# VH-VL binders against q86l99r1233to1411, part 1

Every score and structure here is a prediction.

Target 1, 179 residues: q86l99r1233to1411
Amino acid sequence: SNKESLPFRRDVIEKVINHLRENSLDTEGIFRLSGNMESVRGIVKSFAHGEPNLSFEVHNISNALKHYLRSLDPPLIPYEFFLMLLDARKNEDAETIRNIFWKIPSDNRVVLTLLVDLMVKISENSNVNKMNSKNLSIVFGPTILKPRTPTLDRMALMTETQLQCGIIQTFIEDFHYIF
Structure headers, positions and changes below count from the first letter of each chain, unless a header shows other numbers; antibody chains aren't numbered by Kabat.
ipSAE, averaged over its two directions, is called F for ESMFold2-Fast, E for ESMFold2 and O for OpenDDE. V2 adds 0.75 times the mean of E and O to 0.25 times the DockQ between the complexes of E and O.
[cut] marks letters that were taken out.

## First folded at step 6 (VH-VL)

Design e1
Fold by OpenDDE, last read:
Structure e1 (fold): chain C 179 residues (1-179), chain A 119 residues (1-119), chain B 107 residues (1-107)
Amino acid sequence: as target 1 above (179 residues)
Amino acid sequence: EVQLVESGGGLVQPGRSLRLSCAASGFTFDDYAMHWVRQAPGKGLEWVSAISWNEGYIDYADSVEGRFTISRDNAKNSLYLQMNSLRAEDTAVYYCAKAEYYDTWFDPWGQGTLVTVSS
Amino acid sequence: DIQMTQSPSSLSASVGDRVTITCRASQGISDYLAWYQQKPGKAPKLLIYDASTLQSGVPSRFSGSGSGTDFTLTISSLQPEDVATYYCQKYDSAPYTFGQGTKVEIK
């Protein structure tokens, strides 16, 4: 896709995450259920301009954040950490995952920490919102952790996706250890 | 209207392979987890396998682990179950079912397709 | 793995009777339990999810209760159309194990 990458704006992301922390913990299907695409596009544009429009329904905001994060190049977790994290996940090595996390650039670490913290809080209320650690990982795995070059092989892609999701699950479930 | 239609069932000998399909319609297929559940003749329900909408999570029952493979084609609104090394105890009606989230209840169910493994 | 045990395996009651089916999990599964109805030759139908939430379109005579390890499905007034086998299912995590089923018949 020839879509231009949106700039990484830490301050905007923090504001959006804070808003979602306050307004989305009891929202069923948060980050999963789709919003109005036109609204979502508008909100994403506001992110790019440095002033997030948070006057919309929470599903629109959460979807905007998801789409925004997905559009980042490099991803929230930079490309150089992709293979290392996948390998660590294959080996069920939480210590290595932790060590890798702390090598991530500071702005990215801060945002990632806030984002996963939000996921933890959401997951703790999964009896209401139905978004447990797996469901959140399904959403965010491929969103924030991507390869530089797309995986074309079907089986390899499946394995990759599972590892991506697994890493995010580890972030959520072992939050206090990793972050 | 949400519809799930299973196909691919039939008579097969032990050790052989069979591929089941589930065609979904009436909903956004790639938003939902999908499951296979089977029921041997005159017996109860047995969960077989689960797959998330993006295939990020896959689970199998111990009884089929290593022999069955669940997959999906979201572009075709289809769920699949590749069954290898079939055994007599795999004889059952196989249902596909929708789940709103991973680790949630199943609704709705297809009408099922019969798989008979016999010498 | 968590075992799911229903009781009784079968029962016969009269029209209008109160019917109670129990499902027990060998370990705690919170409220991640569903009840299904299956009529002969038909696919299962969801009745109750989250242990006590009635699925849309299901008659109000059906109700679910319980949490943790002990769950109950109740039919307040058994009707002829309720003749079926009922299954409980856990969905806290895989495996999504079903109970062995309870066959309900009318006298």
Scores: ipSAE 0.928, ipTM 0.956, lowest interface PAE 0.5, mean pLDDT 96
Fold by OpenDDE, fold request of step 16:
Structure e1 (fold): chain C 179 residues (1-179), chain A 119 residues (1-119), chain B 107 residues (1-107)
Amino acid sequence: as target 1 above (179 residues)
Amino acid sequence: EVQLVESGGGLVQPGRSLRLSCAASGFTFDDYAMHWVRQAPGKGLEWVSAISWNEGYIDYADSVEGRFTISRDNAKNSLYLQMNSLRAEDTAVYYCAKAEYYDTWFDPWGQGTLVTVSS
Amino acid sequence: DIQMTQSPSSLSASVGDRVTITCRASQGISDYLAWYQQKPGKAPKLLIYDASTLQSGVPSRFSGSGSGTDFTLTISSLQPEDVATYYCQKYDSAPYTFGQGTKVEIK
């Protein structure tokens, strides 16, 4: 939704993730249900300034993080890893996915680890919050793993989306193996 | 008011194709997973297919895998089911249903559209 | 695949009676179980989700219980408008299999 490229702020992301870890594990539809868009935009703006505003309702904060990550260019997972990960997913090759992960730049890798760890914790409480590994993967697949050039063919795009989601699902379900 | 309206049902011969549509209104369509469920005359409910809001996940029942294709157009608030290589056992009322999340219960349901496969 | 089996397939009871329908999964599905009511010529209606949560607008005489493999739908006092076929459904993961249904009639 956000077309503006914002700077990558590891310190800010870590603070937001920690806040969500403490306050969102039992929140139904966390990262999925929409917040107030005006509030979300304001929170995202605070991210860019280096001090996240965490005084809002948790849906607004989670949506702000989601929108912020979506706006990153390059994505949280850099473009050069996109095709390799998709190919590995096609072949159901978790070892290759792990190897690719550890080639990701250190700051990105740290943030990705924290983010997926949060997803794992959320998914473990899915009986309450309804956000199992699939529902989280649906949200974050296309959010943090993107191609440099968008796919125009609809069928190809659908396949791509499925692979993106599948990769994030692998991250969540095989967290201790990959990270 | 939330509304789901199925269409496209009718009488077809075995081996033919048919495309069903489900028009959604009264809610934000692209926030929800959607399902197709069918019911043969005088029989029980059978889940057919599922699709996430962004098409990141799609599932089919074994009975229709390889023959049916589920898809959606969020801009048109529409769900589709392309049915190929139809068989007599595919005869049923086909319902579309909304799900809050993937892997959750179905609510609400449309009123269904009848598909009859007969020579 | 996980099999869903309801019992009984049909029952007849009097108005005011307590009615119990069971649903068994061949494997554990935690609390990912829903109950639906379908009246003749109508679409199914959600009654219970997460095994025991009553859907908004559903009469309080309906209740659900159970977890894992054994589930129960109870109508505390059967009413004429409860004449219908009832289905359980798993939704832990695909396939989202339904039970074969239980037809409830009034004597």
Scores: ipSAE 0.928, ipTM 0.956, lowest interface PAE 0.5, mean pLDDT 96
Fold by ESMFold2, fold request of step 16:
Structure e1 (fold): chain C 179 residues (1-179), chain A 119 residues (1-119), chain B 107 residues (1-107)
Amino acid sequence: as target 1 above (179 residues)
Amino acid sequence: EVQLVESGGGLVQPGRSLRLSCAASGFTFDDYAMHWVRQAPGKGLEWVSAISWNEGYIDYADSVEGRFTISRDNAKNSLYLQMNSLRAEDTAVYYCAKAEYYDTWFDPWGQGTLVTVSS
Amino acid sequence: DIQMTQSPSSLSASVGDRVTITCRASQGISDYLAWYQQKPGKAPKLLIYDASTLQSGVPSRFSGSGSGTDFTLTISSLQPEDVATYYCQKYDSAPYTFGQGTKVEIK
């Protein structure tokens, strides 16, 4: 499937998010529309090597960020937070979600804050870019919040996936309370 | 070259089950949403089901909800439609289609596989 | 659910004629509408997406217009290879409903 485990590089992700903040808020279908796959693969390699190449059309950069985050192991939200976040979401407990967020290691918290802030800015301009909080939550939910071992039960998998997306939607919609 | 190839169609009795497969090649399958669309002989197109790349979004037409299950195996570049409790009105050519996101247009389509439900 | 109604259900026109097909949604769908061409025995082929954006490789004689509830596919100069059934489709949200189709023939 093209999956390769990649190292977490905070400085790279910060540069990429800042670039997208300056160049993507008015872009129709950002994170939704595809880029050129050869370009995207090259950009992802530049992220993994610590020297991000951002001299590409914005859809190639956004797709590269998505692929890079998907390939992180451990994911941006470390594995140990998966079950407690899902349980808090299932109980609709925003206070507990906030408490869990603040226990995440500080480098991961900074990156997550920048990423969700970008998603908030995109969603606030959704009449132009066509990406609302639900759209973005489906892009990023399973991308950044994953179990260490996927469940074997298909019904349970569907429920977990919906909760993963719901947590990211909560991050976007309740940004100022949680972050 | 992007290709979608459906298989698993055939003649089946009402109340029985069939599983359709759609084999994908020429693109990174796990970056895209997939849909099933059907067309009864001599009739128009009817959307059946959708699944996002990560299964975070799954949806069905009312006519098949509870009887059909869409799934995907990204490691095998394959999309599936499990069709249970088949009825005569499920007789159709079934197409798989690729979408950039779950709520976008479809391009390309497979060439379809015929399912005939007849006693 | 939003209903998609195409008109006419069929038409015949001469080579070179301007052909228009309309698609009406029962509720607003913004510009989330695509047009497909289907020739007998073949899979549908995307012509236009987001109401007016021409897909790569589609002849420029095809164009789309409209937003909200009323949409039009236009063939500026009908060609023999344009004999097909044309479908609109909404994708603002599920269900991703098609119109009933418009059969275009050469007289």
Scores: ipSAE 0.012, ipTM 0.656, lowest interface PAE 8.9, mean pLDDT 90
Fold by ESMFold2, last read:
Structure e1 (fold): chain C 179 residues (1-179), chain A 119 residues (1-119), chain B 107 residues (1-107)
Amino acid sequence: as target 1 above (179 residues)
Amino acid sequence: EVQLVESGGGLVQPGRSLRLSCAASGFTFDDYAMHWVRQAPGKGLEWVSAISWNEGYIDYADSVEGRFTISRDNAKNSLYLQMNSLRAEDTAVYYCAKAEYYDTWFDPWGQGTLVTVSS
Amino acid sequence: DIQMTQSPSSLSASVGDRVTITCRASQGISDYLAWYQQKPGKAPKLLIYDASTLQSGVPSRFSGSGSGTDFTLTISSLQPEDVATYYCQKYDSAPYTFGQGTKVEIK
């Protein structure tokens, strides 16, 4: 029943994102294709302990980052920003999304900026790597933007999930305006 | 060994509901997308629905949209299909299938569970 | 929606024959196409993905080719265990539509 939560380690996430920026932009299916399960588990543990082991094939590293971010509690975008971001997305209000982004705590903003910059660079090379902004938004939307108390209503959950993905897609597509 | 096992099929009357389950083992279930595919007796394959690992992408065939709901419980390694307002045309073997991402090929498939909608 | 049409709907061939099955999409789908084999009473099995990439463990007598709208599955030397129905499937976007199938039998 209980998910393991992992500690937020800004320095680790920065190292992993920088590694991926150097090694993944031409990788077909990055964040879409799986890695080796045993390797991914070990890499995630190294992130949680503050000693990232990046001596693995790139799909193992990208999958480990995905899993690590999913396990953060609180999430990368703190809980208090969830409803206001979803409302701004529902109204298609990029100006409000930008204003909310700049109210996020600075450590989280630095990591979020690096993560979205990576996604922008991947999407700009999508003719090679096959990962566009929509693909990436599905990976990262509910991973980094979560409610404190999830709804049990399946229709409401689907709507929230689509809005969460839409926020991340907006971050990618309007990066120059928001960040 | 990667395994997918469907259950919950059976005989139901038109207008009733069923919930199908797909139990997954041998892989990290919450890292993969899942699909439902059906096959009417003696007929071809028809895609039914997809769900991404984090539920950020959910989609349905037109023939079932509004009546069927795909869901997953990653803590239980389980995929579900809630089938409401069943029709005779929904009679089929229902397969679950694993995909690397929601828009990739399917490997492996489960063995299927038969749903028969008849009065 | 994009229609997927297989040809022929059925065929009979002798052991050792070269067998060719075609799949046509009504609109371009790049190389987002898979081929599946389904033996009677069994679940489908993946043979080929991304139009031409052979799945691990699939015999090398199977090959795939094509892009855009026209795709081909080839069995270079038909074996008795290849008696099955073969399906193509697109996955460029939803719906993830299958062709109607091609039944392959031994004469």
Scores: ipSAE 0.184, ipTM 0.731, lowest interface PAE 5.7, mean pLDDT 91

Design e1
Fold by ESMFold2, last read:
Structure e1 (fold): chain C 179 residues (1-179), chain A 119 residues (1-119), chain B 107 residues (1-107)
Amino acid sequence: as target 1 above (179 residues)
Amino acid sequence: EVQLVESGGGLVQPGRSLRLSCAASGFTFDDYAMHWVRQAPGKGLEWVSAISWNEGYIDYADSVEGRFTISRDNAKNSLYLQMNSLRAEDTAVYYCAKAEYYDTWFDPWGQGTLVTVSS
Amino acid sequence: DIQMTQSPSSLSASVGDRVTITCRASQGISDYLAWYQQKPGKAPKLLIYDASTLQSGVPSRFSGSGSGTDFTLTISSLQPEDVATYYCQKYDSAPYTFGQGTKVEIK
């Protein structure tokens, strides 16, 4: 119930993504399997303080990134882009999604590009790591794309989460067109 | 200890509704996917529904789609199954089960709650 | 939808016998297959996941093999406590279908 927001640190996220690019592409279940919860919490604190501690088994690092991104307020994709992206996804309109992406603030765009590029690399090796674009989109959809005011309507929430995942799946599958 | 406890089962007439609950403890509930599986008396296991930790994935067996709704309340560490328009063939023990991801194996399972649909 | 067919539907064997249960998928599912044991009156228990990986705490007499469409659960030396119904389950994609089960009894 009590919200704990973490600061957006572009340099930290870049270091973590670069580490994962070098160490996770052949790791089975990366972002899917759990890490050690005590280790993950400690790593997330190191991210928040600006000094990422990456001397852990790779599942602990990937889980720490997930939890760090989940705790950002505002989220990685700022709140004002939520409805327009969902509408564009509902219409299956990748051109509009691309146009909206380029309106996102520069620091957020750089991080989002690095994150989605990592997901593309992971998905290209999915025969080894078992993580395809759909799997990854479900991990990251509601994590990085959130409404400013969550709906109280349970049915609307379900529809929104499906569209949130669909946008991330579009980012992965149409990466070279959008980014 | 990781524990899953189902509740809300009972005897209901056809066409009525029932809501099952699954209370989770001993793990971080909002990091895991959850499933419902049922077993009719004397019969095998039948997968019913899945929900991912963030509700980004929800799916149902064809036999229950449109009638059953899976949901979760991560603040209460609880999984739910809303069962509408119940039929005699829905009579079963209903298990909740924990999964690392929505498309993984199930460990652990709850002990189940019996739903009997008869007039 | 992919059907999961177990064979045999039931068997009786003596203590110490090697028991083999097979599971066939109607289409390829890679190694996305688990085996569960359900003792009478109890919830299912995970034995094997990803076709061949033994779950922690499961006796080493249990093993799994196979990939694609044909999978096998083996009990190398049947024990009295192994009286149960055994289920395979696919999880390559929804639906996450179980086989119909194999009931194992002691003669």
Scores: ipSAE 0.019, ipTM 0.682, lowest interface PAE 8.4, mean pLDDT 90
Fold by ESMFold2, fold request of step 16:
Order: C-alpha cells, then sequence, then structure tokens
Structure e1 (fold): chain C 179 residues (1-179), chain A 119 residues (1-119), chain B 107 residues (1-107)
C-alpha cells in the first residue's frame, strides 16, 4: 500500500468524538467491527476537508475516525514523544507518562483527552458493548502513537507494538491521574 | 471478492523449518485480524495462532508456542507462519482465515496448504 | 483452558429430517460461539456466529441457539447437500478452540 497522509483538524475530531459519545456507548463491538467501506471512505474524506458528515450508521463513523487517526501525519501523539513514552511504559512509570502527556502540544492534548475519555466511557460499559480497555488499546495504540521511522527489526517491532498498546491501556486505566 | 491463498507447504524432515505464506486480496488487509488453523489428515480443526491488524495482539496455541511465529506484512497483503523444530504431529493442512477482530469468528478461509513432516 | 465438546460424533438421518447437534463449553463463553460446515476436501464455511446469527447466504433451514455453556445447531429439514462435518468454535478469549466435529450423513 502507498502512504496516505491527512492533516490534523482538531475541530473535526472533537465533533466526531462528541457524536460517538452520544451514540456509541451501548453499541456492541464499537471500534472492533467494520463498517461499509464505501461509506467509511467518504466519511474520512469529509473529515479531511474539515466538514464532517455524521449522517451514517455508528459503525461507519467509528471506523472512519479510526482510519482518519491512522492516516494523520504527524500522528495525534507527535513523533518526538514516541521513544519517551515507550521507555516510561517499559518502566511501568505512570508519573513519567503523565509528565510527558502534559508536554504534548495543547491542541493535541485536548483531542487526546477527549479520545481517551471516550475510551474510558466505552470500557466502563464493556458488559454491554464488549470493548474493554485491552480491546481499545489494541485498536488505538499504533493508530495514534507511531515512530517517525518504522523499525525493520521484527523483534523490535513486536516489542514496540506491545508497548504502544500498553501506553494507551495506561491512559484508559489511569485516566484521572494522567489527564 | 475476498481471496486467501496459502502457499509454502511441502514435505520436510522432523527438526527442520518451513515458512507458510497467505496472500490476501479483495479487502483492505490491514484492517483485519488473521489466524492460522490446521487440520491433521482425518482429524478435526485446531486453532494455531492469531495476529491483530496492528500486531498489538499475537497469540499461539500451547502446542506450537515457542516453535511457530506468526507475522504479517501489510504492505504486501501477506500473512506468514514460520514453523521451526517441526514434529510429526505438525503434519496437517494449514488454513489462513480472516477475522474482523482477533476474537471474532473466521470468514473466509483459504483453501489450505499441506505440510507433511516425515523422515 | 475451556474445552468444547460436541455431541454426537456422527449421525445418519434421512432427507427432510430435523437434525440437532450440540456443543458444550466447560465454562461460560457468553454467546461467543460460531458454527462451521466443512464438506469433504474443502475449507470450512461459516454458518452462524454469536451463537444464533445466520451468516449471509446460509440457508434458513440452519439455526443456532444457546448461550453460556450449552449451544445447539439445528437443520430443520436435512438436504443432500448438508452432508458435511460441523464444528463449533469458541472465541471469548484465546485459545480459539474448536469442538471435535460432528459428521452428518444421509441414510
Amino acid sequence: as target 1 above (179 residues)
Amino acid sequence: EVQLVESGGGLVQPGRSLRLSCAASGFTFDDYAMHWVRQAPGKGLEWVSAISWNEGYIDYADSVEGRFTISRDNAKNSLYLQMNSLRAEDTAVYYCAKAEYYDTWFDPWGQGTLVTVSS
Amino acid sequence: DIQMTQSPSSLSASVGDRVTITCRASQGISDYLAWYQQKPGKAPKLLIYDASTLQSGVPSRFSGSGSGTDFTLTISSLQPEDVATYYCQKYDSAPYTFGQGTKVEIK
């Protein structure tokens, strides 16, 4: 596949997250199940152009948010924070993770806070929607936290992917401490 | 049209290695989890391994853990199974299968590739 | 690990008969259970997921029921093309274990 890159649009992401907070907490498999890919591609285009079209079934919207965030360059958590966060997660150091979070640029922090708060709300209702903190961390880890240059070493890639997911799981589980 | 095509099966001696491939087409490969499932001749289905779309989840059946390694190359729409230290009991048809998430049902399956481990 | 036990191991029935196959989990798995059909020499085909949801394109004579530990696949009127081995599979968590299979034949 070729590189796809989309601009960061704080206002778009805020609208989409708010819509999902209102419409997705009881939805089984939210962020896990697929949507209609023709619709999803169209919705992602509307996000990229700054005019989100949310008149679709909720799985199409959640899938579009996932794809939009995956396509951001730079990612939601800027590249310079990647190694710092992975190291802090490796040491299981939530205090350092919190300190790093507060160094992230303000617009990114606001969006990240809204996104993780949505994940907290979904995980608190996991008996209905079937999406716990681990499930959500696997969806969002490499989606929003990426290295500038992907490693070519297979063992390093496995380790960093596990740490990426672990950071998001820490965000969800320690939300009130970190955020 | 979704297609999964396994390759790389064959005859190998015990203790040797083999790498299976699964070529995917007709869907956005990097949006889905993938699994390996095997079936010994005349026997039932045995789950072997899973990998999520972003490799954040990888797991193995106890019978193969430490010997088999699942991986994927999303740029090439390919799933792999590296099988080391092969044993006679690894003789089976190996299927790759697509799942919407790592803990969902499998649809579709490939047609399988036969691995025979024999002296 | 949770064991999946199918009953019976095999059965023979006449065209038009109602056929039931059971699958029992050793611990509760909610409704995270699928049924697959495998015809000789072919890959398995998904019939039912989440215990009771019929996959698109599967004939309506197939149905699934159950939750927790006890699950049933029913063929309301057996047809000649239903000769196959049927497998249940759990996916509540790893391992994603299959039942031993049930062979269905025509008398």
Scores: ipSAE 0.006, ipTM 0.643, lowest interface PAE 9.8, mean pLDDT 90
Fold by OpenDDE, fold request of step 16:
Structure e1 (fold): chain C 179 residues (1-179), chain A 119 residues (1-119), chain B 107 residues (1-107)
Amino acid sequence: as target 1 above (179 residues)
Amino acid sequence: EVQLVESGGGLVQPGRSLRLSCAASGFTFDDYAMHWVRQAPGKGLEWVSAISWNEGYIDYADSVEGRFTISRDNAKNSLYLQMNSLRAEDTAVYYCAKAEYYDTWFDPWGQGTLVTVSS
Amino acid sequence: DIQMTQSPSSLSASVGDRVTITCRASQGISDYLAWYQQKPGKAPKLLIYDASTLQSGVPSRFSGSGSGTDFTLTISSLQPEDVATYYCQKYDSAPYTFGQGTKVEIK
């Protein structure tokens, strides 16, 4: 529930992702199951200071990454791309999604590529960890792709959420084409 | 103890609408996907609809697509099924069921609520 | 859509008998298959998930095997309390289709 904007730290995120790639691919419910909130807060704090504390259990680390990404302002995918991506998803246009991705600032693209690569690897082991592309998309859709102004209408929000998740699913399933 | 309690069933005429509810307790409702499954009298199980915890994913069986709407209120620990344009073939016991993740098995199940569509 | 076909539709066996129920998917579903038991007038109960993992609290006489398209539920020694209808279900993706069910009775 960290609502404060934290600095974007590419180097930290990369280290965390690498750690998770090595230690979490067979972990059931990775990124979905909750960790210890006190631990998670501590880990997130370490991210902000530039040296990630990776001595914790992987659920705590994954949750820390999730919370950290959620707290970014602007989001990992900057606001200006939000509507374009949603529109592309509505039209089931993977090519447009790809084109939009490559317009994202370079540091964000690198991080997004690393993150989605991790998701791909996790999803490939979904028979064990139960985190297929949909389950990962459920987690990361609203986490890294957000509107500048919150959607208030219930039905609109539901549609938005579905599109957010769908975009992440496209990233995962069409990784080699998009990235 | 995990509990799922369905309600809202009853007798209704064809073409009418009915809204089912499933009250969940004993677990963190907003962490789990939920499903509706129905069973016509003397028949087998038929999956009806699925919804993720944040409604990011929703799926329907072809037989109910366009007529039924699944939704949830996580603040109320409740799952809903709005059934419109009801048909005789919709007559069934309707169960709500919990799933650990989207695209996983169903456990546990509620005891069901009977919907009878008849002229 | 993937079709799920169980066999047999019904069977009658004696107490202590080994009972085998098969479930076939028209396409590969890996190990994304569950087995349920439903007793008359009751809600279904999960027995097996991931094709072969026994649900907690389920008697060890129940076992599941298979992957891809062919799956089996086995009751090593049929008991009176096992009288029920059994269903397989795929959950690789929607639709989460059930088999037509297998009714198990005691002779």
Scores: ipSAE 0.930, ipTM 0.957, lowest interface PAE 0.5, mean pLDDT 96
Fold by ESMFold2, fold request of step 16:
Structure e1 (fold): chain C 179 residues (1-179), chain A 119 residues (1-119), chain B 107 residues (1-107)
Amino acid sequence: as target 1 above (179 residues)
Amino acid sequence: EVQLVESGGGLVQPGRSLRLSCAASGFTFDDYAMHWVRQAPGKGLEWVSAISWNEGYIDYADSVEGRFTISRDNAKNSLYLQMNSLRAEDTAVYYCAKAEYYDTWFDPWGQGTLVTVSS
Amino acid sequence: DIQMTQSPSSLSASVGDRVTITCRASQGISDYLAWYQQKPGKAPKLLIYDASTLQSGVPSRFSGSGSGTDFTLTISSLQPEDVATYYCQKYDSAPYTFGQGTKVEIK
């Protein structure tokens, strides 16, 4: 059994992103390096209860956001957009990706915009923090864009995962065109 | 305690296939990248392949690309290396190694499994 | 591809000596460099990452320096347990290439 499915809380995610925007842009390996697992679990619990506790070292906050987003059901990008986005990425069609983005529900779209803007800001400072658009896309691809029913075919899973990361990389690199 | 245990090594004939496994314990396997590194007897270390936590990044050394396939099963805490079309020069001790991210240093390493490719 | 050249290929030194091993990249790799120690019959062990950061549990007699193309591992006072082969490794991008190794022995 998997009991880590968590509810979407727009207000929580906005507070966490704002905190990271203020505190993480110069942090080496942000979203790449691990945090203290016990702290991270406690912080994720505070997110789920709507009362984010941000009185922790910044790697614990970034890891908590990553784990919280990973545990959302439905994911940040709702399930119905999965196949359309993967197909658009497979065809290298940024215009279609943009059109699909604007069909995402408003609350999810606002959060996604804030999250990708944070990733853009981090990547612009990658000489200091060592996190470029490719690094960030691998963190967030399968974290926020998931199929409703994952295939058990190992090669198909690898291909889907690479496309999921590619979509997020496109969001970061073409932010001003898409968003 | 963090442990990596390789298995599946042995004596095989050229042209045949072999599948290596690396069993991980003592850490959250699906938070980390994994690598394969090999060492021919009496020789130095040679990087073989990498895979990110979510398989969004996979890469190979030129010497094995097209013949070897890295994979992982996060539900089983296991890393794999499928080795096809084996050659004598693939004879080595094969190590798996854990990395914080796909492009970071390796810590820890397993103790290795010996693959011998000979007629 | 970026080549990693270690020097010397081997050395002998006395207990207590200062030992210096160099690693040169054929192109700049910033500080994306690690040092590993491999004792005979054992798996490699991480000593230094990001060129100069000492891994937890590694004795303070080990230190690393350098950036760009030229890197150094220093053992300030060689001990009998430091008999090993030492490898540098780049990880700025794939391939994640190792140097050829430096064998350190006691005279």
Scores: ipSAE 0.095, ipTM 0.712, lowest interface PAE 6.5, mean pLDDT 91

